# Ledger of designs, part 29: VH-VL binders against f1miw6

Target 1, 251 residues: f1miw6
Amino acid sequence: MPHFAKPLLRNIITRNLFNSIKKKQCLQYLQTLRTLQYDGFTTVYFGETDIPESLVTGEDFSDGYYMPTPTWCVVHAGGSQGWVPWKYRMFLRDELCIKQEDNLFFEFCDVVKKAYGKCAIVVKERRRQDATRPKEGKETEAQAHVPSVVNLTSVTCCPEVAKSYGHKLLTLPSPYNYLNPLDSAWSSLKWFIINNRKEFCLQSVDGVYSYQYILFSDLISKGIERINLSKWRTITTKVRRWENYYLGKLS
Below, E stands for the ipSAE of ESMFold2; O stands for the ipSAE of OpenDDE; V2 stands for 0.75 times the mean of E and O plus 0.25 times the DockQ between their complexes.

## First folded at step 11 (VH-VL; framework fv_traxivitug)

Design q1 (at its last look DockQ between E and O 0.01; V2 from the best seeds 0.00; counts 0 for: pae O 4.8 > 2, placed apart)
Fold by OpenDDE, look of step 11:
Structure q1 (fold): chain C 251 residues (1-251), chain A 122 residues (1-122), chain B 107 residues (1-107)
Amino acid sequence: as target 1 above (251 residues)
Amino acid sequence: QVQLVESGGTLVQPGGSLRLSCAASGFTFSNYWMTWVRQAPGKGLEWVANIKQDGSTTYYVDSVRGRFTISRDNAKNSLFLQMNSLRPEDTAVYFCARSFSDYGYESAFDIWGQGTLVTVSS
Amino acid sequence: QSVLTQPPSVSVAPGKTARITCGGDNIGDKSVHWYQQKPGQAPILVVYDDSDRPSGIPERFSGSNSGNTATLTISRVEAGDEADYYCQVWDYSSHYVFGGGTKVTVL
């Protein structure tokens, strides 16, 4: 009688396996990253953050009507060298017509090549929302499937494109997103938005209407600029400490 | 205790060859990049060479390129420096060091041996 | 090749603060490491990644790095701090580079 391990045990085993796989992926990521660093690759973190309109306007939608407010997506890159000398991009996430600018990643790769030489470009693993179904499939040797393509909201990151510029594209496993210094940078940006949005608000009074508008571009620009090289160094140092911790723990 | 112990330093004539050894203990040797650093008498520190964990990658200072070979035996926890075509300018204390990379391609050396003296003289 | 420039010597009275500089083009964009070496001894890592301290190194040792200058600061200098100090970086050309060293004398 195949002892149907109680569903509870199956869930525990699945969780443990998942954790094990993710740990292995993290170790592989860290080892690869360190190897590339020794090989003279500059580490650059490339990513996006969402800025909902509510964050900018300060409107407390407390009354439960989740009116989907437009959300802006900011795409940028940074590392120990600070922000990449590249103009960040802003996209409206809800615009159906966001043609993935296929050329944006090319442009980015070219810019970082010129600025830093060969780079280890680190991107976050996209949480496949749909992977709730345990594909019962084959223990395929977790070959660190360098995903053939990492899709950001507005940008497609292709390892082959990176390679053509002499770069390496790395994916950070989703459970270890805190190993991406961009998260701290984005948090700082969001904090800045929340605390300074009033300073970027202009009031217009005409004979008929009074309205307020926010200098959104200036707000974002100033927020990004506030994260200076010193701040980036602090953030990346913290990330390095965590990386070292995991390298020691998982090895 | 984490330790590195160099050996093999001796007097050699110009044009001669010498092999230095470094024995590692107290840590997982195969997990670290290893490095040779030298110091001429009364002079500063000079990086000589480093080697990847698996030995697949090596780097050299220009002045020793083609003459020196860094290698390792992870099974024996040993680092080596084969020095050929030695010159008087190669006279130095040679230190074995463990490479520790915290950021990017930059690395520090956190563990050092006591060094072994190589003298190249006619 | 990146050249790191250090003063040849720094003199400091006991209990005072010594500052050792390491100059290099855009050194602030690199991680700087510092070593202490006493006569006849191997170097000891005292600061790494600009400002981090290895375990066992006193808090009196601190580092900073900005622009074209990295600085090792030794506060409350003791007689035992008399040594040669070297800064070190990794060069993009796949070379480790040491400064020329600074002799710290405790007066």
Scores: ipSAE 0.018, ipTM 0.584, lowest interface PAE 4.8, mean pLDDT 85
Fold by ESMFold2, look of step 11:
Structure q1 (fold): chain C 251 residues (1-251), chain A 122 residues (1-122), chain B 107 residues (1-107)
Amino acid sequence: as target 1 above (251 residues)
Amino acid sequence: QVQLVESGGTLVQPGGSLRLSCAASGFTFSNYWMTWVRQAPGKGLEWVANIKQDGSTTYYVDSVRGRFTISRDNAKNSLFLQMNSLRPEDTAVYFCARSFSDYGYESAFDIWGQGTLVTVSS
Amino acid sequence: QSVLTQPPSVSVAPGKTARITCGGDNIGDKSVHWYQQKPGQAPILVVYDDSDRPSGIPERFSGSNSGNTATLTISRVEAGDEADYYCQVWDYSSHYVFGGGTKVTVL
């Protein structure tokens, strides 16, 4: 068997190279972010989360004949200044239709420019090949770069749209999830939903709350309002400590 | 009505085996991580094990790793704890609890059962 | 695993404020949750994520967390608040950890 490879050694080499690549990407991300912050860019985290309808209604769908529950995608942004003063968006994740709002990122860039000036807009990596990510902070040749996009599942985030407003679009490497304060905000929203969905029932019948009358948008709106500036400052302070840890460990 | 009901606690000799069950009702069981927490008589709370929504990921306290197995059946709204090689220090009230977490960390346990007593003694 | 340190007991007069501490190295970097347990009963969650209350918990229960100390505060204490109170975190070794408990006595 003269064409046998050594699969275990190949696996070890592959894992070490992958880990080294991800460490380099994280260090590059953090260095770019700190340079932009030093240069007066306001950091804004732009992202999405999935909310299954069963989490909102509390209905018991766990019988032996399971029916899939619809899932909503919520899109918003925030940072150490709180939620961006921009109305969050909701999209239904239909298996037959993928819906993207073609003006959303353009509108978002305009709103954050007016609110904060130039921003470093951070979006999580969706496990895409990172070789397509543009270089940060050194793009001075408009004609030399092939345009690329960073997609949320619901929204296309174009670096050139961000640049046209004076912003910079950054991608957070996927294995470093602790560096995204928006994930903590989403967790807080979902805990608010769990603890308040009874109070958003519009009708009680025979002492049983009717979850069919929950005002879905009111519940989400209240949950987002509950995550106030003080909470955002706590979340971003925790992320800052993680960033310092990784800068020390990786350098 | 959201409810968790444990069963299966009894007197068992050291080295024996026992399987605990927890029946869930009034909520979508598959949305939640499920957890076992125990409390020895006169002592505090100790986390034992938890299991992800789809059953794919489990965590255990070191003292039970390799002896206890947590599992779930989402079609039957049921959580289980298989306990093998039982020791006297496993004597406790065993509670099942639920938690919401997308990531499996930093979560609270918001609903608890009333517990089932396991006594390991000869 | 790390040890969370709670005082074994706190005494408080009705109508006054009880403060229950939970000490741990850099506990301010963790989400701290608090449980109330009465004898022979299951624990109930009274504070989560340092300072948030679940549905049905009175506003007089509050929490804070910074540095090496998290604190559960019960203002306008009532006789029904007499119970054992536990803090809980997730530590970086992927384990959930409870404090040793604090018995609150309302005298």
Scores: ipSAE 0.438, ipTM 0.729, lowest interface PAE 2.8, mean pLDDT 80
ESMFold2 (binder alone), look of step 11: mean pLDDT 92; pTM 0.942

Design q2 (at its last fold request DockQ between E and O 0.56; V2 from the best seeds 0.60)
Fold by OpenDDE, fold request of step 14:
Structure q2 (fold): chain C 251 residues (1-251), chain A 122 residues (1-122), chain B 107 residues (1-107)
Amino acid sequence: as target 1 above (251 residues)
Amino acid sequence: QVQLVESGGTLVQPGGSLRLSCAASGFTFSNYWMTWVRQAPGKGLEWVANIKQDGSTTYYVDSVRGRFTISRDNAKNSLFLQMNSLRPEDTAVYFCARSFSDYGYESAFDIWGQGTLVTVSS
Amino acid sequence: QSVLTQPPSVSVAPGKTARITCGGDNIGDKSVHWYQQKPGQAPILVVYYDSDRPSGIPERFSGSNSGNTATLTISRVEAGDEADYYCQVWDYSSHYVFGGGTKVTVL
């Protein structure tokens, strides 16, 4: 009688295996990161965040019409040195395929090279939605996963491009996204937007019509600026402590 | 106005089941993690569960794991808590709260409902 | 599971400064949020990410977080500040944790 391992046990085993693999990936990431840091690479976290227009304008659903509000994608980078001296980019997510600006990552790599020299560029692993099917494939040896091209919504991060500038592209494993200090910065930005958006509102009267405008660029710029070097240092220090914790725990 | 309104709290017997609802208004519900927090009478706040924007990820406090199920209907701007195998220790005001962080970690809860009272008593 | 420890009560005279502590192992490595709750009301976020304030929260409310202690400071305490205060963190294990709460009494 083939012991039908209860589907629950399979799920537990698969979860445990998945967890084990992810832990190993985390350890590899952290070890690589530390090695690069010791080798004089400056760690820079590169990423994007979505800012729905509703976040900026104040969501008024009074009319029950869920109008999909435009969403802005902000791309920037930072680390222990604060924001990189690269101008953040904003993209409107139109239903139309945001043409990935291939040149943006080149520009970024050049700027950070000039500013910091060799960089360890850390990006979040994009969960390929499609990889739900564990192909039962062969335990191929954990070859040092050459970081795959990481496609952000608006930017393609290519390891070869990074390498051409003397950088290393690292992918942060998805379960450990909280080790990305940029997420804290994005959260801070979003909080700033929510709390200060009224200060960036202008009213204009044209005849019988009253218009409310928001100085969106100024709002974003000021929000980014408020995340000063001190705040970055605090955030990156916290992340570093957690990194050390995991290095110790997973070694 | 941004608002959360809980409903469904009532008296139930031990071992019973109850479904709580939270209606969200004044914000894009689908953009936020949502959370249930409970407060037993005269006690502090206890996190119960949270759910990702798309409902694909849920987390629970250990005391309710396997008994409670958090779910959401983004089309209806509604959050739910299915509570099964209720115990007297589950007696509490249950608050629906919005999690501000898009990432589901290190989040503050910036919007709260008024809560709904669940009483589990024989 | 991370345990957050708060004093059960703090008494303060009007116009003085109240300090509410939240103790936890390496809490300084976490983001701490603070909530005010008045009797029969829902909690209100008063400080987030250690030291930031939501819109509408008076400047009298401030937060700090270092080492093993986070602190909510309420300067120039008013009668209306009498409430229960809760600290909250994410414990890096996919759980949110609240402190036990501190009752602030204005004398």
Scores: ipSAE 0.629, ipTM 0.854, lowest interface PAE 1.2, mean pLDDT 89
Fold by ESMFold2, look of step 11:
Structure q2 (fold): chain C 251 residues (1-251), chain A 122 residues (1-122), chain B 107 residues (1-107)
Amino acid sequence: as target 1 above (251 residues)
Amino acid sequence: QVQLVESGGTLVQPGGSLRLSCAASGFTFSNYWMTWVRQAPGKGLEWVANIKQDGSTTYYVDSVRGRFTISRDNAKNSLFLQMNSLRPEDTAVYFCARSFSDYGYESAFDIWGQGTLVTVSS
Amino acid sequence: QSVLTQPPSVSVAPGKTARITCGGDNIGDKSVHWYQQKPGQAPILVVYYDSDRPSGIPERFSGSNSGNTATLTISRVEAGDEADYYCQVWDYSSHYVFGGGTKVTVL
């Protein structure tokens, strides 16, 4: 028996025993994904990552009370074919919302249909265990917040929209993030940011927020380009090998 | 300048306790997972423990689980390792290290302190 | 619980190329990071995510990872490259694992 496979499987199951419901959800996810792949669906991983501005600037802001920094959200998608030929989106979470009719997921579904045909679109479980975003009311006190409102700092992925383009939307259970190759891509991007950010920040213009956005967009673009097709194939092959292994051990 | 400085290493008898500290400066401490790595004299590196940015999640190597507690104070840019029930095999230089990760996996350690020596013997 | 196997030492003539291997079952499925440690000093990250270099690390340091072997390559070695080198991965058991280390000696 492979030594690596035995300890890994035993440790994952042992450390996640309280997540037995999530284990069942993960097995169902894997079985559904394999059925869709057999039926000719192209797998595409769609998601977002948060980049705090202090990670980009690298400065040590006061750790004193009540000094939060803004957070950027990057939205993109990829798979064994590389990044989807779709312009990634970038949002600043603390900006005042002035656009309410963003159809980002509709556009995405159209692009991947044209590029790949029918897709199995994988997203991570929407519920986040901790709330890192500002929460100006959870709408508990004011139950007027409607679910149809499109938040500029968040992408809503509707299964019916995906189905209307011939796609299938799948949700990966939260504790199994290592089965999402997009997380490896995000990690590579953030490490690129940490190691290259000084080349994109000017010393003489420290107070200009719009100027920092321009530098940040170029930094992100360069970081995304660095994750080429070869890297994507490595990442997705790694995930597929683990998926096969879990299916053999868990079923 | 980005810097990590460990302190608290000393000679202690078996069964004793010791608390290590690591002071961070020059970067936003709360953006990073923090890590303890140890190195016994003349030996290689061994990962000891990790702690998430907000302190909510910790991981330990099996040999120290239940005896060591990693913690952090983001207001003071400080990382700690409380070591209880110390054994001779815990004798090592203890390094603190910085790691960026969203979920604590597949990461490297890009900034290291110079280490603090813990000696466990009679 | 992964075990990473490194040769205990490698000797190389100045100006030549040193290759330091890190063996592990399916290590090509993992992101491999490499550290340089000189006597009495802290480790320094020299390669991360298999083949990327931190800022300030010269281009003569490079890495590769496929199958069961990751390799750190140091081209045009110089006396200042004499050090211990460690590979490191994350094990899916939620542990970080280092190789045993390789002492590079520049003859």
Scores: ipSAE 0.606, ipTM 0.817, lowest interface PAE 2.0, mean pLDDT 80
ESMFold2 (binder alone), look of step 11: mean pLDDT 93; pTM 0.951
OpenDDE, look of step 11: ipSAE 0.393; ipTM 0.777
ESMFold2, look of step 12: ipSAE 0.598; ipTM 0.815
ESMFold2 (binder alone), look of step 12: mean pLDDT 93; pTM 0.952
OpenDDE, look of step 12: ipSAE 0.464; ipTM 0.796
ESMFold2, fold request of step 14: ipSAE 0.582, 0.546, 0.602; ipTM 0.804, 0.785, 0.805
ESMFold2 (binder alone), fold request of step 14: mean pLDDT 93, 93, 93; pTM 0.952, 0.948, 0.951
OpenDDE, fold request of step 14: ipSAE 0.597, 0.619; ipTM 0.847, 0.851

Design q3 (at its last look DockQ between E and O 0.13; V2 from the best seeds 0.00; counts 0 for: pae E 6.0 > 2, placed apart)
Fold by ESMFold2, look of step 11:
Structure q3 (fold): chain C 251 residues (1-251), chain A 122 residues (1-122), chain B 107 residues (1-107)
Amino acid sequence: as target 1 above (251 residues)
Amino acid sequence: QVQLVESGGTLVQPGGSLRLSCAASGFTFSNYWMTWVRQAPGKGLEWVANINQDGSETYYVDSVRGRFTISRDNAKNSLFLQMNSLRPEDTAVYFCARSFSDYGYEGAFDIWGQGTLVTVSS
Amino acid sequence: QSVLTQPPSVSVAPGKTARITCGGDNIGDKSVHWYQQKPGQAPILVVYDDSDRPSGIPERFSGSNSGNTATLTISRVEAGDEADYYCQVWDYSSHYVFGGGTKVTVL
């Protein structure tokens, strides 16, 4: 019986089934997105990135000897109209305190409704280890089974919250991260940090941690400002070419 | 200071094997994609292979796929290129380079080593 | 794989402007990076993401990218700018592609 199939064959079968599921999810995502765009929804990409403090300081620490440094999380959103006119958020991720802000998504939905009207809000799928079971929203509907809550590591994105503002929440399947223009924006931000961090880190004063924090926030703010409307239009145009490629490939 | 130092380049007969190493210093190695780029004598630059931060994703130019293997050891701040079934057209200076990219696309190569020469002849 | 086309050489007088082109199908939809390489040396990054400069690269190096052409512009060329220049992209087949290189000669 195949209950004890060799590990290599079992891994191949599992990978093939997973790829088929993700292929269907990607095709459904793309078809839904195009339908919403035709129906006048503004596409907005909402997401986060992690910035370890070592990236900002540029210090030489070995992994085996160095104590873990804190990681900062930046939450923002954008699309073909540039950054959403919403103040990005920055959180300190500590191993002792991990929390999600459900009120932040309510605020975001209100801001984009006022700025753009109805939106197709795209959020990346979390890494597989955290998405084994559907998560429920706070406002579960009675008609049909409502899709589970889509969670970022720092923010709870509830489909019912989006619906209450006239938005549609979409999840981008993880193997197709090339279809998220925020990832290009995050890469540009991290590149800006690498090339400019010395001007902010070398100006710290002895024993004054508040000076160091202020310079870090200024570095992030300047990096975000450098990703202007023309760069956003370039990034989203490149993503649309990828989307067309995958629509042709997966059909 | 940020530095990449390649080693292991030498004269090898066609069909032979060779392992290149790249030692990184002055930065948090595990935060970066790493890359091999080669340059044949008197010729231009050619990308060879990329590897992501934890080594779970690798990409190769078609001409070396199945013959070369890129790998990394983050505990030792080291990048490697195992080259098998070497051909005369693999003769080049091999550079290791650092790229900052979460996804292995759109990245630029901001830090380069000085290169190590691989000669395949007989 | 995409092919990036660069002129093999460009000659320019000191103090004048050199323009180095990189041709590719819809290259304006890609992020273009530029590298300078002097004889016997490793390349250095001079422009990234079409038009941005790394720390330490003078503002006389600039870049643009639209349609089928990306351009590296070196204004007020100095003798020290004599080098080979390469453009580079990543395409959607997960291949990094370099142009063939342009030798800039300062007369």
Scores: ipSAE 0.127, ipTM 0.605, lowest interface PAE 6.0, mean pLDDT 78
Fold by OpenDDE, look of step 11:
Structure q3 (fold): chain C 251 residues (1-251), chain A 122 residues (1-122), chain B 107 residues (1-107)
Amino acid sequence: as target 1 above (251 residues)
Amino acid sequence: QVQLVESGGTLVQPGGSLRLSCAASGFTFSNYWMTWVRQAPGKGLEWVANINQDGSETYYVDSVRGRFTISRDNAKNSLFLQMNSLRPEDTAVYFCARSFSDYGYEGAFDIWGQGTLVTVSS
Amino acid sequence: QSVLTQPPSVSVAPGKTARITCGGDNIGDKSVHWYQQKPGQAPILVVYDDSDRPSGIPERFSGSNSGNTATLTISRVEAGDEADYYCQVWDYSSHYVFGGGTKVTVL
């Protein structure tokens, strides 16, 4: 059985990329992005990644019993300029703790304004799980419905908020998520975690109790820091190549 | 200094068995995927097998599957390749290598040993 | 199984630029790594993840990867650059794949 490398680190590029509607959306996205870039907007990719505890602990759930392990969500941003100079956020995705920090996107917009000026903020389109039924509805002129709000799991991204800071919020169509350089960055982070988690594991031997604990914050911090400006440039260059390819192909 | 040192390569008859060893030093061995790569005389490089940090995952090139077993002893900083049912086409220099990747599972091999020669001949 | 195709040989004059290609279907979607191997020696990683250089590797070595072709570029070639060069990728089927190798001769 082809042991599928745990899908955790690879965004499966679903081959179904070629719905005509999605292609059009991609083209619109790319054209808009290029226009903004020419207008002097700095492109910043804002997003989140999930880090399951099992990734950190190395627990091989080989026996098919997917015990839901706690999952951490890391929120950060980056682009051709590297990581955005703000403190990334980490949340525990537990039913009890998902306090949507309503102000996080405001803070982010302020930081990028100060750092880069006007920005094209790119976020991934949230896969609406429920959009199974193609409503056969009327060919209404696909006015580029700028989604009024793009919700990350932990953060609400509002176009109006972005605009108030002089930014433009863009949504990357879901089939083209690989055009987000953050995915590569997150993959690198996760790979770092897998390969270095033991270095961050400490054993405490108390007279009565022996336990192991992991310096999770340090692990994440070092993993993020490892993705330096050079690496970001490489990743963004690759993305740009794909963007150019699609602009040429879809035009 | 980061180093890998292979040993165990020798002359063996077809159908025979051999165990190769690789001793690691200068780095936290248990943090890395490890790999065997071989090179037949005058030929190119061929991946043989790799193993994850704790040995729970192993992968093999098709030509050695069922015959070769990769294993590791993290306490001894050692990598092993048990080779059974050896064939003349298995004749090669076998390299131990450390797997490295910044972008995911698409790993490179950043540290190599000098290799050990395995000759399978009547 | 992914097949990587390299030219068997490349000749270059000292001080000139050598380009070694590695062809593969959609190789641009994969991370390509490059190794230098001199006779009787172990391979040395010279480029990883398409274009990154390990510590100690000269800036003369650079990599690119797009479409169906990855390229190792050696600028200002020196006599010491004469070696076999191999490209390598990881296949989705959990296999590592090497190219056939390219012998670079410095004329």
Scores: ipSAE 0.026, ipTM 0.597, lowest interface PAE 3.5, mean pLDDT 85
ESMFold2 (binder alone), look of step 11: mean pLDDT 91; pTM 0.935

